# VHH binders against Methionine synthase reductase (mtrr-1), part 6

Target 1, 246 residues: Methionine synthase reductase (mtrr-1), of Caenorhabditis elegans (q17574r271to516)
Amino acid sequence: TKPFEVLVVSAEFVTDPFSKKIKTKRMITVDFGDHAAELQYEPGDAIYFCVPNPALEVNFILKRCGVLDIADQQCELSINPKTEKINAQIPGHVHKITTLRHMFTTCLDIRRAPGRPLIRVLAESTSDPNEKRRLLELCSAQGMKDFTDFVRTPGLSLADMLFAFPNVKPPVDRLIELLPRLIPRPYSMSSYENRKARLIYSEMEFPATDGRRHSRKGLATDWLNSLRIGDKVQVLGKEPARFRLP

## First folded at step 23 (VHH)

Design zz2 (from w15 with Y104R)
Fold by ESMFold2, fold request of step 24:
Structure zz2 (fold): chain B 246 residues (1-246), chain A 123 residues (1-123)
Amino acid sequence: as target 1 above (246 residues)
Amino acid sequence: EVQLVESGGGLVQPGGSLRLSCAASGFTFSDYDMYWVRQAPGKGLEWVSEISWSGGSTKYPDSVKGRFTISRDNAKNTLYLQMNSLRPEDTAVYYCAAHSYEFRLSPSEYDYRGQGTLVTVSS
């Protein structure tokens, strides 16, 4: 299946009587319009949302790379056929023409906590010796606990790391090489009628813990919460039944 | 250019042993958790072994635990898999793979994967 555009036609808060929970669930309805013939709903089927990265985070990252001024210029990106990662040469021999803004908005996962190779690139990309030392410590065996406690467990994004290390200016081509691909997010349809699909999702999946009620929300939940009637969103169809994992 | 090159595959009798090697280049080997995965004829990819980036932790599925041993030499940028007590069911193409994130979002998510080496276990 290829991405196609659908229209948000309702977005509602759902309140459970006598539960004392408020705003724990939200209902979104999307209209498939002319694409309705492609949709075949069955129990357990999902609609996959192509969730864009937030524009402010994308702009912040591109500015720190020194490429915000050219973010909308057409460029060619290399695609490595041996891996899931995009292996970009900018500019160079590539298999796909796009823009840096499009890549960082729709193609690259900027929210997953950076792994050690990306942190090493950040360490190589700062003029501040204290920043370099700290970033190299996070990559070391001796720094494994610090990496777990301050990067992995809190789920700090690339933007969070760049904020914490203001003198880091990474090469954009290394980010394109090392960032994971942004994967469409599945949500189960609760109903489908008259070309419209409804989904229900929770802002939190578990009772609140001290100081982290909303830390369990991700990119997709924040984006879904921002949708308004009239918004257009990109989706993929359902997975084939034999490939669905319970 | 990132490369993972497997070697050491071949034909072996049931109960025999093989040692696979994977030579890595083009990236900082010691930053990556390393994996052996295999694909039997007509089947999907199956995880076989995992070793942490420092070499301090190893993991195996029950199907190979006690028979296979993963190891790495970070000074030589090389990953190994010692396979003992081989069975016909171990017949597969074996790939080495590298991943820098502690958790995978999908069972096939790896940063890099090699071309594979064939292991055939038959009488």
Scores: ipSAE 0.043, ipTM 0.567, lowest interface PAE 7.4, mean pLDDT 76
Fold by ESMFold2, fold request of step 24:
Structure zz2 (fold): chain B 246 residues (1-246), chain A 123 residues (1-123)
Amino acid sequence: as target 1 above (246 residues)
Amino acid sequence: EVQLVESGGGLVQPGGSLRLSCAASGFTFSDYDMYWVRQAPGKGLEWVSEISWSGGSTKYPDSVKGRFTISRDNAKNTLYLQMNSLRPEDTAVYYCAAHSYEFRLSPSEYDYRGQGTLVTVSS
């Protein structure tokens, strides 16, 4: 199935936003418009949002790669026919012709904690010997526990790593090769009436840690909280689950 | 250019043994967790074995545990699967696969996969 566009028609709190004893819950209503006639949804079915990466993080990464000035220029992607890369669905298609901004905003997952091949590229992309040594340790067998404690468990992103290692300037083509594909995020509908779907979600927060100055929420939560009435968002339709009462 | 090339498949009798190899090139082999997966005729993809990037951890489903042994040689960029006590149910195309993201690993999310080698177990 292909992504289609829906319209945000309301966004509101469901619980008291002043209470710290209860997780904040928010409600968003989206209008399926003409797409509603093609879909048969029931309450409890999932809607999959194509969640873009935050523009500030994308710009920061592209600037560190030295390519921010050309981020909106058209470029061509090569497809390797000899090896199958199995990816989850992404917001928008990976096309032969695209832009760096589009790739890093909608196609690549920049929030998942870097794997060892990406950390090795970061190590190869700095002239600072202390940064290089530390990054090589993190992707070594000897540094396995330190990697888990410092990078994996805190959930540091690529942007967090670049902030912690300011002299690292990675080649953009290596990031495109090594970053995972960004996948749509599922949210259950609480109701579906008159072409409109209502979703209720809880906020999640990631506290400040080494390499991350401030608390942050997850990618999808931050994006959902930023939606305003009138915003258009990309979703994937999915065959509704059957549900039968006893 | 990334390549994973499987070899060592063939016809074998029930109860026999076979050793598969996977030659890797075009990427830093020792940075990746490695997998064997298989597809029986008319069936979906089934996870068969997993070995960590360092070689320090191996995992198997119950269907092959005790019969199959995964190993790797990071100096030679080669992955192996030793298959013993083969059964007709082991008949499948066997694929070598690589993945770099441990915290969100799933059988359906691989960075690279080879073309496979056919193993047929029959009398």
Scores: ipSAE 0.028, ipTM 0.574, lowest interface PAE 7.5, mean pLDDT 77

Design zz4 (from v11 with T104R)
Fold by ESMFold2, fold request of step 24:
Structure zz4 (fold): chain B 246 residues (1-246), chain A 123 residues (1-123)
Amino acid sequence: as target 1 above (246 residues)
Amino acid sequence: EVQLVESGGGLVQPGGSLRLSCAASGFTFSDYDMYWVRQAPGKGLEWVSEISWSGGSTKYPDSVKGRFTISRDNAKNTLYLQMNSLRPEDTAVYYCAAHSWEYRLSPSEYDYRGQGTLVTVSS
């Protein structure tokens, strides 16, 4: 599906934001405008938000790669012509003309804790022998406990790792190859009337995507909390829920 | 360039056995958790086996538990699936997949995926 813009028309607290006895809940209302005529939404359907990565983290990563000054220049990434959707070696969202800023802001997941291949690239990308040794240790069998305790469980992002290892300067092409695809985040509508959708979410509960329990999903909540009346946000149109009662 | 090449598919009788192989190249195989997933005609992808990057942990859904055995040889960069007591409902294209991140956001999210090998179980 093609993303489209909707307008934030309200953002308010549903519960007392200062009461420690109940979780803070917020309500965001978005106006579908002319797009509403093309859609048949009902309460319980999901809206998929295209949640951007934080600009500060994107800029930090691109600066560390030495490419911030060209981040807005148009570029094209080539894909292997033998790849298919299921067998693709390169994520499909990086095969078109784009910019580095767009790729790192909207296409690549920079928040998921780095896996061993990415940590190995970080180790290969530093001149500091202490950093290199530590990074190689984290991606080794001997360092498996440390990787779990210091990277995976705390949910450290790529930006967090680069901050902790200041001499690491990874090649941007290797990051594009290894970072996972950023996917839209679903939120269920509590109501849909007059071309407006209302979403209620808890600041202490993570949005449901696949029922995962890891804290990595906090990006979407932080972004939703930052929305103000008049903001335009990108969403994907999605099918109605298939088990909805009449 | 990453390659995952499945082999060993074919036609077998119900109750028979088959061994699938997946040859990996173009990446550090031992850094990745490995998976077998399958797609029956007209169906979505179904996870059928998982083995950790070191080979120390394996997981199976109830539908294949006790019949399928996943294994890996990190020295040969090869993943295997031994399938015993095959049933007609096991008929599918079987894909080898690699993933290095803590979790998957959807059943189809993998870092790399092969082209698949067809397994047909019929009388």
Scores: ipSAE 0.012, ipTM 0.485, lowest interface PAE 9.1, mean pLDDT 76
Fold by ESMFold2, last read:
Structure zz4 (fold): chain B 246 residues (1-246), chain A 123 residues (1-123)
Amino acid sequence: as target 1 above (246 residues)
Amino acid sequence: EVQLVESGGGLVQPGGSLRLSCAASGFTFSDYDMYWVRQAPGKGLEWVSEISWSGGSTKYPDSVKGRFTISRDNAKNTLYLQMNSLRPEDTAVYYCAAHSWEYRLSPSEYDYRGQGTLVTVSS
């Protein structure tokens, strides 16, 4: 499917009057406009939002890679044509002309906690022997408990890791190859009427903890909370084209 | 160049056995959890087995538990699936897959997947 633009026409805070637990509820309404005619939605169907990564995190990562000053220059991606990574945004058999800012803002998942291959690249990208030793421990068998306790369970992102290891300067090409594709996030419509879809979602905020730059709530919730009436957002009208199970 | 190359498929009688191999190259094999998944004719992908990156943990769905055994040799960059007591419903293309993250955003998300090897169980 191809993304299309919809308009935010309502963004409100709603308290759930029947909940035994008091939580902030939020409601947004988006207007599909002329795109509504090509779509056959029913209540309960999902809208897939193309959620951008936060600009501050993108700039921080690109600065650490030494490429922030060229982030908006057009570049041609030449992906190895012999393999396709399933969760890669750009297939290995096609050339794309884009910018590093666009790639890191809309195409790559920078919030998912780094796996062992990415941590190994970070270890290889510092001359500080203490940083290198620690990063190699985190991707080793002996460091499995530490990885769980200090990286995975707290949900540290790439930006959090770079902040904690200030001498790490990863090659941008390795990040593009290893970071997962940023996948549109599904939200169920509570109603759909007159070209407009309403979504209600609960916000549960956890305080930032030691070693975290961000609260426990996710990228999509933070972004939805930032939306204002008049904002235009990109969505996919149906589940992205993928191998589907019956 | 990342490669996952499955082998060992073929035609086998019900009740028979078969051993699949997957040769891995172009990436650090021991950093990845490894999987066997299969696709029966006209159906979607089904998870068949999983082994952790260190080899210390294995998991199976009930449909193959006790019949299939996954193993890995990190020194040889090779993944194995021993299949015993084969049934006609085991007929499928079997794929070797690698993933470095504990969780997947969808059941078909893997970092790498091979081209597959056909297993046919029939008389």
Scores: ipSAE 0.005, ipTM 0.421, lowest interface PAE 10.0, mean pLDDT 76
Fold by OpenDDE, fold request of step 24:
Structure zz4 (fold): chain B 246 residues (1-246), chain A 123 residues (1-123)
Amino acid sequence: as target 1 above (246 residues)
Amino acid sequence: EVQLVESGGGLVQPGGSLRLSCAASGFTFSDYDMYWVRQAPGKGLEWVSEISWSGGSTKYPDSVKGRFTISRDNAKNTLYLQMNSLRPEDTAVYYCAAHSWEYRLSPSEYDYRGQGTLVTVSS
């Protein structure tokens, strides 16, 4: 299943976007055009939007890795010939010829809460003993509760972690190895008629917490909020994978 | 060198039991959720069992629930699968696999996977 382009034909706020009392809801309609003929949608089916990571957040991460200046240079990925891995391969979600910016924008999920392996890499990438100690605690068995309370439950992103630990400078290659694939986001269709699908969504917000300096919007809903009539967006017509949640 | 080496497979009669082991090396075993997956002849890869990095959580599909038990020893870098009440439909190559995240995007997507061990259930 390859992504294809659809056209935004309507975008309306269902609720007052400036109201602090009511959660922001928006209705979007997309036209599948000629692709509709190949798709047999039923009520309740979902549209899978290919959502990119925010440019500013990507820049921030690349800067912390010390590679912002080469972020747009084309590079060819290859397997380390000295690898001892029995099934070493380039991740399927990463193109062999690409740029760092492209990978971090469209291929890697930088908003997922970092797992223990990534936290360990962060711990190894700081010269500050206090940061190192704290990060090692978070990825230890003894620190499981702290990890849950500080990282997992609030849903801290990689950027949140980097803000919280300002001396951490992770190697970009390790991030590419450990970050999960950025997958399309499903939204249930409220209606499908005449090659057009309608969806309604609520804006997501993540408040400031101990590990998150500033509040942020959900990746997908923030992106959807930015859509306007006439925009062309990439979608998948089918479920990209058999996805299993924890 | 990253390695996952499965063992314990073999021929068993229906209703019998087997215990599979997976020896891990070359990576931080305790940082990864571990999985057993299997591939029957002519079929795709099927998820069989999951255990969290700490061993505190286990999951099974309905097809093996109540019959299979996954466990791990982080000190020994070893994963286990106790298989009881085996059925002919359990015949497959069984693989040990590792994943660094708490969710699985695809049954075929793992960070590491072994070469597998054959389990044959037949009269």
Scores: ipSAE 0.339, ipTM 0.715, lowest interface PAE 1.4, mean pLDDT 89
Fold by OpenDDE, last read:
Structure zz4 (fold): chain B 246 residues (1-246), chain A 123 residues (1-123)
Amino acid sequence: as target 1 above (246 residues)
Amino acid sequence: EVQLVESGGGLVQPGGSLRLSCAASGFTFSDYDMYWVRQAPGKGLEWVSEISWSGGSTKYPDSVKGRFTISRDNAKNTLYLQMNSLRPEDTAVYYCAAHSWEYRLSPSEYDYRGQGTLVTVSS
């Protein structure tokens, strides 16, 4: 199903946002408008928000790739007909003509922990022998524990990795090839009435680790926190079985 | 060019055995978790087996557990599926698939998949 636009009609804190003792909860209400007629939501259903990647992080990645200066140049996406990549599909909501910035903002999941193939590419993209060695270790059988402890468990993002290895300059085409698709984030509806869905969410945080210098919030948390009344956001229709959070 | 080429399919009697192979090329095979999936006529894609990139972990659905064995040879870039005690309900096109990420967001999510090989179990 193709994403469609809904309107944020309320956004409020359920808990004291300044409390250090209580986890912050926020309630958002969205209006489905004319789309409500086609949607048969039931209690317990989830809203799937199309959450974009943060602009600063996208810029950082593109800069490291050396393509920030051309990030907004239009390019036409084409799929190699000989590719056996199953996911080599242009999302229905993505135009054939796009930009690097758009792709990294809306199409590619830059927050998922890099897989071994991607880590290998990073290893091949550094001029620093020590970085190369470490990265190769992380994607090796010998480095399984290190990979788990350093990358997977803490959930390092691509940006985190690039910060941790400052000499890595990955080719943007390889990133596009290897990064997973950015998928909508599900949030359970607390209520659905009068074409409006209400959801309550708790903030998700990632602490500072060896591979992450600073604490950060989850992608969806940051985005949801930024929502205000009157904002138009993209959501995916009811497909609970289609997406599983890692 | 990424390629996954399945072989070993054919006609077999119930209770028989068959060994499938998948030859991989065009990517670093050892970096990917590998899967066998199958599609029976008129049915959806079904997960059949999984093996980790290192070969250290394997998983099976109950439907094939104890009968099928997945293995891999990273040096040869080849994935295998030993199928024993075959049943008519095992009749399907079997596909080799690769996934590069630790977590799958969808049961049908794979990075690469072959063209498949037909397995027919019939008396």
Scores: ipSAE 0.420, ipTM 0.760, lowest interface PAE 1.2, mean pLDDT 89
Fold by ESMFold2, last read:
Structure zz4 (fold): chain B 246 residues (1-246), chain A 123 residues (1-123)
Amino acid sequence: as target 1 above (246 residues)
Amino acid sequence: EVQLVESGGGLVQPGGSLRLSCAASGFTFSDYDMYWVRQAPGKGLEWVSEISWSGGSTKYPDSVKGRFTISRDNAKNTLYLQMNSLRPEDTAVYYCAAHSWEYRLSPSEYDYRGQGTLVTVSS
């Protein structure tokens, strides 16, 4: 299915936003406009939002890879079979014409905590012997508890890892291969009438601890909270292609 | 070469017990959260149990909670499922599966999955 635009027509709090004891809940309403005529949404169906990665994090990562100055150049990419990694196939073509900025903004998940294969690439991508040793320890069998405690449980992103290891300069092609695909985020409609859908979501907050520079909310929640009346947002139809058997 | 090999399936009467094993090779087993999933005849995959990489956290759906116990032995690279008080609706092919990511997109999307072992519960 192809992304399409919908219009934000309201955004408001559902619960007391001043209470620290209870999760804050927000509601937004989006207008499907003419797209509603071809869609068969009902209350309880999910709306899948195409949530972009934050521009500052994208720029930081691309700069660290040494490719920020060419980030907006059109390029042709293909599946890389030499890494033995299971690669996503794009129906109908073996190549994409895109930019690095587009890939890292809309296609790749840069917020998910790096897995051990990605940490190994980071270890291979530094000239600092102390950084290399520490990163190799994190992806070793002996370092399994530290990996969980240092990286996985705190939810450190790729940008957080690069900040903590300033001499790591990963090859951009290895990041494209190893970063998960950024997937649309499902949110259930609480109602759908006259081409408008309401959805309710809870805020999540990640405090500034354990390597985070500042307190932050999850990617989708931060983006949803930033929406204002009149904003246009990208959504997918009812049946995204990303859910299938292994 | 990654391999997950399930064993221990078979025919059992209702109320009986079986213990499934999954032997893992070709990857660092102790780095992965492990899962049991099952597929009844003509049905899709159903999540049955989950155990964290260290064995410190286990999860079950209500349909098997209290009857099934997942465990792992990281020294032997082996995952286990103890199934007690078996019912005819537990009849399925049981697969072990591995995932290294914190975010699970769908029960049907895992990094690795075995070939399965058949469990039949009937009189």
Scores: ipSAE 0.000, ipTM 0.107, lowest interface PAE 18.0, mean pLDDT 72

